# Designs tried in a protein design chat: VH-VL binders against q8zy40. Part 17

Target 1, 190 residues: q8zy40
Amino acid sequence: MIVGVVDYTVGNIGSVLTALKRAGAVPVVVKGVEEAGRVDAVVLPGVGTYEAAYALARQFKEVVLEKPTLAICLGMQLLFESSEEGGGQGLGVFKGRVERIKARKVPNIGWRYTHVVKNSEIIAEGYYYYLHSYGVRWGENEAYTAYIKLEEKYVAAVERGHIIGVQFHPERSGRTGLELIKRFLAVAKR
Key: E = the ipSAE of ESMFold2; O = the ipSAE of OpenDDE; V2 = 0.75 times the mean of E and O plus 0.25 times the DockQ between their complexes.

## First folded at step 3 (VH-VL)

Design r11a (framework fv_regdanvimab; at its last look DockQ between E and O 0.03; V2 from the best seeds 0.00; counts 0 for: pae E 14.6 > 2, placed apart)
Fold by OpenDDE, look of step 3:
Structure r11a (fold): chain C 190 residues (1-190), chain A 127 residues (1-127), chain B 110 residues (1-110)
Amino acid sequence: as target 1 above (190 residues)
Amino acid sequence: QITLKESGPTLVKPTQTLTLTCSFSGFSLSTSGVGVGWIRQPPGKALEWLALIYWDDDKYHTTSLKTRLTISKDTSKNQVVLTMTNMDPVDTATYYCARIEYYDSSGWLPYYGMDVWGQGTTVTVSS
Amino acid sequence: ELVLTQPPSVSAAPGQKVTISCSGSSSNIGDYYVSWYQQLPGTAPKLLIYDNNKRPSGIPDRFSGSKSGTSATLGITGLQTGDEADYYCGTWDSSLSAVVFGGGTELTVL
């Protein structure tokens, strides 16, 4: 399976590429919509600022709606309606607003127990690695699949059809993360 | 209360090595997301970033001085040490250490937001 | 290499609004958040704005930050004599893996 990693972020996406390879996929870097159209699934990675990322990622909205998609951290945040970061505009795939998290320590960094509230073929309950200062507050939404508990509850995962977003970094979550990626790939092959 | 304090020689001869120590309290470099950076400011000039070290020992140095700079930490002593080799009069400046507490919103990227600064120590390089 | 350009000086009377620009030489300024620092005469710099437009605890709402394109702006309303200081913008340069500061702006309260 060819998986396109969308390159709209700054920094190293090598860890995502490596994780995908380890999971049995053939990862390729995607910089444009045309390239994204040629892959079997896409990954929206999560390194960079919201504004910069959105400026580049907004062109991929239709791809996200069409292809199996795993959105990671910033990638997940971009899927929502709005953010208090940057210009505030999101892709609007999911309802919700990205806001600065309330926690004892910001950013939230480290392994956190992720509570899965809704049945998922991909998201398994357990510990995942988080690195973020912003997030979506937990609430009533059929797409909200999992949450973490900080000073408040925040969305850890969202799902709608073939689109899945995670606030944590599966590529940094050891075996748990790798297994999640494998599940994603398995579902994407359907 | 978070505090940082720079210490070291205030006078260095050309070609010698400068060693500065940043002693801090109120926080720990064992805490995830915490870093300490060094910044200098020549008299009457702008701020110049030098180096940064994080809790996980990830280090960054300014490119122009990378070969001359070494940053290290002793978490147990709440200290960060900066060494700069082959000092020159042009390196005369006030040297600051500062805490970095923030990362960007969604990634493992260095953050330059320094929320608490030491008072600075003036280092003069002269024969 | 990213260079941040600030006006060398700005001035205004008490009660007025001033803006300080920070222009990046490349689009890299859009990749990372911008911070602003205030340096009162004879003192160490103080964090004034982070994440483009966020105020640390203790910073009054007279201070504001914004970023658009390759430029960031610091706004100060209700200017006070105590605001007389040097102001620096800063961001991360991904090409150099380094923090970059602007040249600083001297604010004079008339």
Scores: ipSAE 0.006, ipTM 0.546, lowest interface PAE 9.6, mean pLDDT 88
Fold by ESMFold2, look of step 3:
Structure r11a (fold): chain C 190 residues (1-190), chain A 127 residues (1-127), chain B 110 residues (1-110)
Amino acid sequence: as target 1 above (190 residues)
Amino acid sequence: QITLKESGPTLVKPTQTLTLTCSFSGFSLSTSGVGVGWIRQPPGKALEWLALIYWDDDKYHTTSLKTRLTISKDTSKNQVVLTMTNMDPVDTATYYCARIEYYDSSGWLPYYGMDVWGQGTTVTVSS
Amino acid sequence: ELVLTQPPSVSAAPGQKVTISCSGSSSNIGDYYVSWYQQLPGTAPKLLIYDNNKRPSGIPDRFSGSKSGTSATLGITGLQTGDEADYYCGTWDSSLSAVVFGGGTELTVL
């Protein structure tokens, strides 16, 4: 299957492309909505400046709502309503505001145990790699699938229909990350 | 010196509610990464984990008894309280509380080990 | 039913070595740290091994732990009569959102 990786123009998306290829997809780079209309699924990667990412992401809202979507790190944050970091209004697919995390060290870097609170075909409990300074505080929400524990709890994953967001980097999470990507592709093929 | 001690009734009747208190010293539940768990052991049988509560008030209960169990803490008193409703003779056991650590030895990853245990209190449920 | 399977008993002579297995699944031992507990007769359990293979202070190095796949193993060398006890493995199970223990293994030193 053909998976479009949205390019925010300033980041290195090579590891995402490689991980998708290893999971059995045909990854292509997408810079506009016309190109995105031709792919089977979309990835919003976690690289780029927040200003460029927010500006471009607003144009993709309909694509995200129509196609299976995996949003990674910064890409997940774009799906929320707003961000303390700036960049204006987010896509508002999920309720919540992105804010600077409260943790012993910021950015939150490294492997973290990720708690899954809902049965999911894609998101599995386990260790994933994190690298972020901003996040969404945990709360009661039907779409909030997983969290991590820092000084307080933060959203690690969100799901609604075919839209999946993760705060961690599955492309950098070894076997557990590759298995997550494979499950996303399997669900997206249906 | 870290110590935990269980207290509560040693004999209850069927259908009554059991309330057990874990009183501890040498650590605080205000410390991040620290929790207290409850485990029971019927006479001559294996350990059975019941519930735990962490410093941030996150709670877990064994699913088979979830509707019967409540766990709470009073950080200022260094106490954790377990209640279990509708007691039955099969609930006769020694009940332990234990300190549980959330973080592994690296200080980063979750782990659910019980490093210090109380002496236990034996609760008999009459027939 | 128990999620973690241990042999109900093992035995060996003083000075010999023994291993105790703990078999689980990907939802528990496969993904989570394993702890081992020693319970001497008439006493509360005591942490013997944490983080799969590490010893708390005061536990001699003749006690060892290891994990491979969905199985964990406790090793005891130089057996002493004071090692007669019940031994339990324990870990987290993500399917149950719970701590799970094995059924225990009674060690006899003869």
Scores: ipSAE 0.000, ipTM 0.515, lowest interface PAE 14.6, mean pLDDT 87
ESMFold2 (binder alone), look of step 3: mean pLDDT 90; pTM 0.930

Design r11b (framework fv_regdanvimab; at its last look DockQ between E and O 0.53; V2 from the best seeds 0.00; counts 0 for: pae E 15.7 > 2)
Fold by ESMFold2, look of step 3:
Structure r11b (fold): chain C 190 residues (1-190), chain A 127 residues (1-127), chain B 110 residues (1-110)
Amino acid sequence: as target 1 above (190 residues)
Amino acid sequence: QITLKESGPTLVKPTQTLTLTCSFSGFSLSTSGVGVGWIRQPPGKALEWLALIYWDDDKYHTTSLKTRLTISKDTSKNQVVLTMTNMDPVDTATYYCARIEYYDSSGWLPYYGMDVWGQGTTVTVSS
Amino acid sequence: ELVLTQPPSVSAAPGQKVTISCSGSSSNIGDNYVSWYQQLPGTAPKLLIYDNNKRPSGIPDRFSGSKSGTSATLGITGLQTGDEADYYCGTWDRSLSAVVFGGGTELTVL
């Protein structure tokens, strides 16, 4: 299965490429919509600046809506309506606004137990690795699948059809993260 | 309280290898998002970054000195070691180690800022 | 030729305001957070500003930072003789995969 990793040109996507290969995918780097048309699934990685990532990612909105998509950290944040980070716009795939988190330490760094509220074939409850300063406040929403608890609850995962977003880094979450990526690939094949 | 201290020789001869140790307390390199960097400053000149090592053993070196620099860590001892080969009088400087925190909220920023610095150790390279 | 450009020196009288500029490119200041360091004579550098405009605990609010495009600015108001120091901007450069510092700015309070 050919998986396109969007290259925002401002970050290192090597860890994501390695994790996808380990999970059994054939990862390719994608910089434009034409290249994205040739892949089976898309990954929006969690690297780069918000402004640079949004500038490229907005060109992929239709691809994200049509193809299986895994959006990681910054990539998940781009799918929301807006962000305090750089005052940026979002793609508006999910309702909510990205805000600076309220936590004892910012950024939120380390392994956090992730609570899953809805049954999911991809998102499983457990510990995942987090590294972020911005997030979406938890609330009642059909798409909000999982949360973490800091000083407030924050969205850890969103899911609608074939579009999956996670605030954590599955590529840095060991076996638990690898299994999540494998489940994403398995669901994307169907 | 977080502290870092540089140790090693203060005088080396040209062509010798310099080994500097950064010993720190109040934090651990087993903590995700933490790193230690080395910076030098020749007398009367600007700061020059040399190398950096993160908790996950990811390493970066300034390109101009990459072939001369090795950086490593010993997490159990709370130490980071910098080795620089083939020393030359132009390498005379004060050498600092500093703690760095990784910050991911705006993209690939493997460097948050160097928030705690050692006092520095002056190394003179002379025959 | 430095990756980040700062004026070599600046001076002003006690009580006045100064700004110190740091000019870079999209691969460094444009894409990354800027930090500023104060180095008093004979001492190690000290983090003054991080995340473009935030102050660590213990840094007075007379020090401020801002970023616009590929440039960053350190502002110092109410200058005191104790502010005489060298000031450095620093950031990550994506294309070099390296930390880069400006050449430093010597502040003289006359």
Scores: ipSAE 0.000, ipTM 0.461, lowest interface PAE 15.7, mean pLDDT 86
Fold by OpenDDE, look of step 3:
Structure r11b (fold): chain C 190 residues (1-190), chain A 127 residues (1-127), chain B 110 residues (1-110)
Amino acid sequence: as target 1 above (190 residues)
Amino acid sequence: QITLKESGPTLVKPTQTLTLTCSFSGFSLSTSGVGVGWIRQPPGKALEWLALIYWDDDKYHTTSLKTRLTISKDTSKNQVVLTMTNMDPVDTATYYCARIEYYDSSGWLPYYGMDVWGQGTTVTVSS
Amino acid sequence: ELVLTQPPSVSAAPGQKVTISCSGSSSNIGDNYVSWYQQLPGTAPKLLIYDNNKRPSGIPDRFSGSKSGTSATLGITGLQTGDEADYYCGTWDRSLSAVVFGGGTELTVL
């Protein structure tokens, strides 16, 4: 299947592309809505500033609502209503506010045990790699499916229908991350 | 205390390959989020970024010199090595290595800031 | 060749405020955090500002940074003789996948 990786981030998205290839997908870089409309699923990668990313990603809201979507780190954060970073406006797919995390060390970097509290075909409990200074505080929300424990609980994953958001980087989470991507692709093919 | 120090030849002939080593202490390239970059400055001119390597071996090179530059790391020795082929007098400059340790709010940003610099080593390319 | 544009020089008397502009584009300053570096004569650059407006430890609050759109500004209040130096802005350019610096600004304290 063809997976569009939305290009609104800085740096190299090669790791995401590589991970998708390893998982059996055909990744393509997407820069516009028209291109996104031609792919089977989309990935919102997670590197860059929130405001800059939103400025580019907001055009893809309808695509996210329509197509199987895996949002990673910043991509996940963009799915929420607001952020204390930048202009504060999000895509509003999920309820919640992105805020600076409370942790002994910020940014949160490294492998963290991710607690899955709701059954998911895609998100498996285990260790994943995190790299972030902001997040969504854990709370009562049907879409919140997994969390990590820092000084407080923060959302690690959200799900609503065909839309999956993860705070961690599956493309940097070794076998665990690769398997997650594979599961996403499997579900997306339905 | 974090320190970086550049070492290598100070005189290189045209067409030869320059090899510079950045030796550092006080931090490790095994630490997530850490990177080391190379910057040069010709006499009386502006800073020019050359290359960057991160803890996970992700590498970036300036486009104009990409074919001439190679950056590598030896984590066990706390060293980063820069090689530049086909040197020319125009490449005469002070070469710096510096540490990168900053992150964006949502993840890793390739460039945030270089917080500690070496003293620099002057390389002259001349026949 | 230079992606970021700075004024070549600025000057002011001790105690006054100066600002140094850094002009870029959407692919660099527009999308990324800006850092500022101070380079005293004959020395290596020193990080002065990161993340647009944050100061590393040891940097006085006389130094400030701001960003708007595709431009960044370094502010120095209470100018001191010791502030005489070259100042560089820097950021990541996503189109080039590279760090980019401004041409530098020479600050003279009158």
Scores: ipSAE 0.012, ipTM 0.549, lowest interface PAE 8.9, mean pLDDT 89
ESMFold2 (binder alone), look of step 3: mean pLDDT 90; pTM 0.931

## First folded at step 5 (VH-VL)

Design K1 (framework fv_regdanvimab)
Fold by ESMFold2-Fast, scan of step 5:
Structure K1 (fold): chain C 190 residues (1-190), chain A 127 residues (1-127), chain B 110 residues (1-110)
Amino acid sequence: as target 1 above (190 residues)
Amino acid sequence: QITLKESGPTLVKPTQTLTLTCSFSGFSLSTSGVGVGWIRQPPGKALEWLALIYWDDDKYHTTSLKTRLTISKDTSKNQVVLTMTNMDPVDTATYYCARIEYYDQSGWLPYYGMDVWGQGTTVTVSS
Amino acid sequence: ELVLTQPPSVSAAPGQKVTISCSGSSSNIGDNYVSWYQQLPGTAPKLLIYDNNKRPSGIPDRFSGSKSGTSATLGITGLQTGDEADYYCGTWDRSLSAVVFGGGTELTVL
């Protein structure tokens, strides 16, 4: 399976490319919607600033709506309606707003227990690696699949059909992250 | 100002169920980020964590004992209750409850340092 | 088996300095903040250090904590006879999904 990794031209996507290869995919870097139209699935990576990533990612909204999508960290945040980071617009795939995390220590860095509240073929409960200063507050929403607990609860994963967003970095989460990517690919092939 | 106190039976027979109550004052389990945990200490041995419950009713139990342990709270009474089934002589210990203050970034985990402890209640399991 | 390793005992004279180590792994100390507890004979444990190196109100500054990699250290300077106690380190272990404590260190002053 050919998986297109959207290149925001910010940060290094090497870990995502390596993780996809290890999971059995053929990753390709995509910069435009035409290239993304030719792949089997897409990944919105978690590198860069919200404003810079949105400027590039906004052209891919229709691709995300049409193709199996895994959105990682910043990529997940881009799927929401808006963000406090940069005062920006999001793609509006999921309702809600990204806000600065309210906690004694920001950014949230390290391995964190991720609580799964809805049966998922892709997201398994357990520990994943996090690195973020912004997040989506937990609440009642059919798409919200998993949360993490700080001084407030924050969304760890969202799902709707073929669109999967995770706040953590599966490409940095060892075997647990690799198995998540493998499950994403297996579901995407259906 | 903040106090916790354990209560329950001091002698339990093998196979019986133990129920311990933690009564507290000076804080509320309606306050975000606050929880209460249970810890035990067999005579001459190390501290062993058993379970905890947070303000939002989220619960955690040690894996080795999870099928035997139930933790619940009554926020209106300022009480947390621990129940342990099928007691055995090896469960003889002093049982403590303690406040957990601020779940924080330390791992996004249901843990913070156990801030204020009760005095402990000694439970002996014998025939 | 204990997940966190502490020396079983340590001793020093009044006025001296002592350090107590706590060794773990990446799934506990490596991932998380460490706390330290003092337990005087016949009493409940008392929190001495939280978030690796912070003191609760009322704890003298002669008690200090530090963490490096998968190990943590409790330091006590200006030892007093009233410091004779058992000391425990504690943290969360992600592989066990549990709070874990060290085996305890008995401090004897003279």
Scores: ipSAE 0.006, ipTM 0.569, lowest interface PAE 9.6, mean pLDDT 87

Design K10 (framework fv_regdanvimab)
Fold by ESMFold2-Fast, scan of step 5:
Structure K10 (fold): chain C 190 residues (1-190), chain A 127 residues (1-127), chain B 110 residues (1-110)
Amino acid sequence: as target 1 above (190 residues)
Amino acid sequence: QITLKESGPTLVKPTQTLTLTCSFSGFSLSTDAVGVGWIRQPPGKALEWLALIYWDDDKYHTTSLKTRLTISKDTSKNQVVLTMTNMDPVDTATYYCARIEYYDSSGWLPYYGMDVWGQGTTVTVSS
Amino acid sequence: ELVLTQPPSVSAAPGQKVTISCSGSSSNIGDNYVSWYQQLPGTAPKLLIYDNNKRPSGIPDRFSGSKSGTSATLGITGLQTGDEADYYCGTWDRSLSAVVFGGGTELTVL
């Protein structure tokens, strides 16, 4: 299947393209709605600043609502209503606000155990690689699928139907991340 | 000074439920990023971890005994309670509670190890 | 067997040096911090080493720790009779989502 990776023009998406190929997909770079209309699924990558990524990604809201979507790191954050990072507004797919994480060491960098609290065909509990300064505080929400523990709990994954967001970088998470991408593709083919 | 002390019955009959209380002082299981765990040691045998609860109410249990174990905390009393159902003579052991400090940058559990231990309480399971 | 393997016993004379090994796998020692505990006869365990090689306040520098790959080592120099104890390694195992301890090593000072 053909998977469109949204190019925010502000970061390197090479690792995402490589991971998708290794998972068995045919990744293509997309910058507009017309290109996104021809793909089977979309990936919102985790590169760039919030405001720069939002400026390009906002045109893809309808695509996200209509097609299987995997949103990575910053991509997941764009799915929420707003962010403290700058620019302010998100796509509003999920309710909530992205805030600067409260921890002694920011950014949150490294392998973190990801606790899965709801049944998921895509998100498996285990270690994934994280690299972020902003996040969504854990709370009571039907879409919240997994969390990580810093000084506070933060959302590690969200799901609603065909829309999957992860705070971590599966493309940098070795075999565990590769298997997650494979499960996303398997579900997306249905 | 940080202290922990175990309390509960010293004799339990087979099939009964064991309830142990860990009473602590010198830290808070709500405002301090710490946890309290339970470890047991049968006579002449190795240490075996049972369960752990963190300040934010996150709980962990050893897989082999998970269905028999419940851990809870009462922050107003500075206590952590462990219950173990369906006691058997092989559960005869000294039971310890211990504090663990959580480090916010890693997310690994336990982060620093168990830095302060209670004196232990011996539980004998026999008819 | 145990998830973490230690020798059952070790012995040496006063003033000598000993090392105690702890062997595991990628799911425990390979990816996580190792702690070491001393248990004197009839007492609760006491934390000797945390974060692979750090000492809590009050632990003399005769005690040291190290980790390489899936193995950890506790070193004790200048042995004293008061060091006779059981020594345990401990860490987190991600596959089990559990704290795991080694089988313990009995140190005898001859």
Scores: ipSAE 0.000, ipTM 0.479, lowest interface PAE 15.7, mean pLDDT 86

Design K11 (framework fv_regdanvimab)
Fold by ESMFold2-Fast, scan of step 5:
Structure K11 (fold): chain C 190 residues (1-190), chain A 127 residues (1-127), chain B 110 residues (1-110)
Amino acid sequence: as target 1 above (190 residues)
Amino acid sequence: QITLKESGPTLVKPTQTLTLTCSFSGFSLSTSGVGVGWIRQPPGKALEWLALIYWDDDKYHTTSLKTRLTISKDTSKNQVVLTMTNMDPVDTATYYCARIEYYDGSGWLPYYGMDVWGQGTTVTVSS
Amino acid sequence: ELVLTQPPSVSAAPGQKVTISCSGSSSNIGDYYVSWYQQLPGTAPKLLIYDNNKRPSGIPDRFSGSKSGTSATLGITGLQTGDEADYYCGTWDRSLSAVVFGGGTELTVL
């Protein structure tokens, strides 16, 4: 399976490309919707600044709505309606707002237990690696699949059909992250 | 000062249900980021974690004993109760309750460990 | 069943140094933080080390922790007779969905 990784920035997406190869995909870098239209699935990576990522990602909204999508960290946040970070606007695929997290230490860095509330073929409960200063507060929403507990609960994973967003970095989460990517690919092939 | 104290029967017969109460002071389970767990230690053997309950009523149980274990809290009384069904002589042990804190709101057991322990209560299962 | 392996006993003289090992696998020590507990005879365990190498307030810096790969080590320097105790390592195991403890190491200062 050919998986397009959206390039928001000149920064290194190497860990995502490597993880996709290890999971059995053929990853390619995509910079425009025409390129993304030719792949089997897309990944919105968690690298770059919010402002730069939004400016590039806004053109991919239709691709996200049409193709299997895994959105990582910043990529997940871009799918919401708005954000406190950067320019403030998101793609509006999911309802809600991204806000600065309330925790004793910000950014939230390290391994955190991820609690799965709904059955998911892709998101398994367990420890994943987190690195973020902004997040989506947990609440009533049918798309909210998993949360983490800081001083308040925050969305760890969100799903609707073929669109999967995770606040953590599966490409940095060892075997647990690799297995998540493998499950994403298996479901995407259906 | 934070203190925890276990209470319950010292003798139970095989097949009976054990109920242990952990009474604590110096903290509240209405405070976010805190929980209470149960650990047991059979004579001459290793520590074995049994269950944990957090301030928001999230509960965790060891998989091998999950069907036999129930954990609950009464926040107004500063108590956590562990119930274990179908007792067997192999369940003879000292039972401890202990406090756990979240680090940055996420402090699972491996992060801070169990920082304050009760004195333990010895339970003998015999016919 | 125990999934973390510790030596059953270690001994050293007062003022000396000792290390206690704790060996596990990728499902526990490899991916998660390690804590160490001291249990004096007839008493409840006390937390000595958390997050692999950090000390709670009140624990002297003679006690230290480290982790490499799937193994962790507790170090004790300047041994005192009051350090005679059982020492346990502890961590999370994802395969068991449980906190797991080592079998314990009896330290004798002689």
Scores: ipSAE 0.000, ipTM 0.482, lowest interface PAE 14.1, mean pLDDT 85

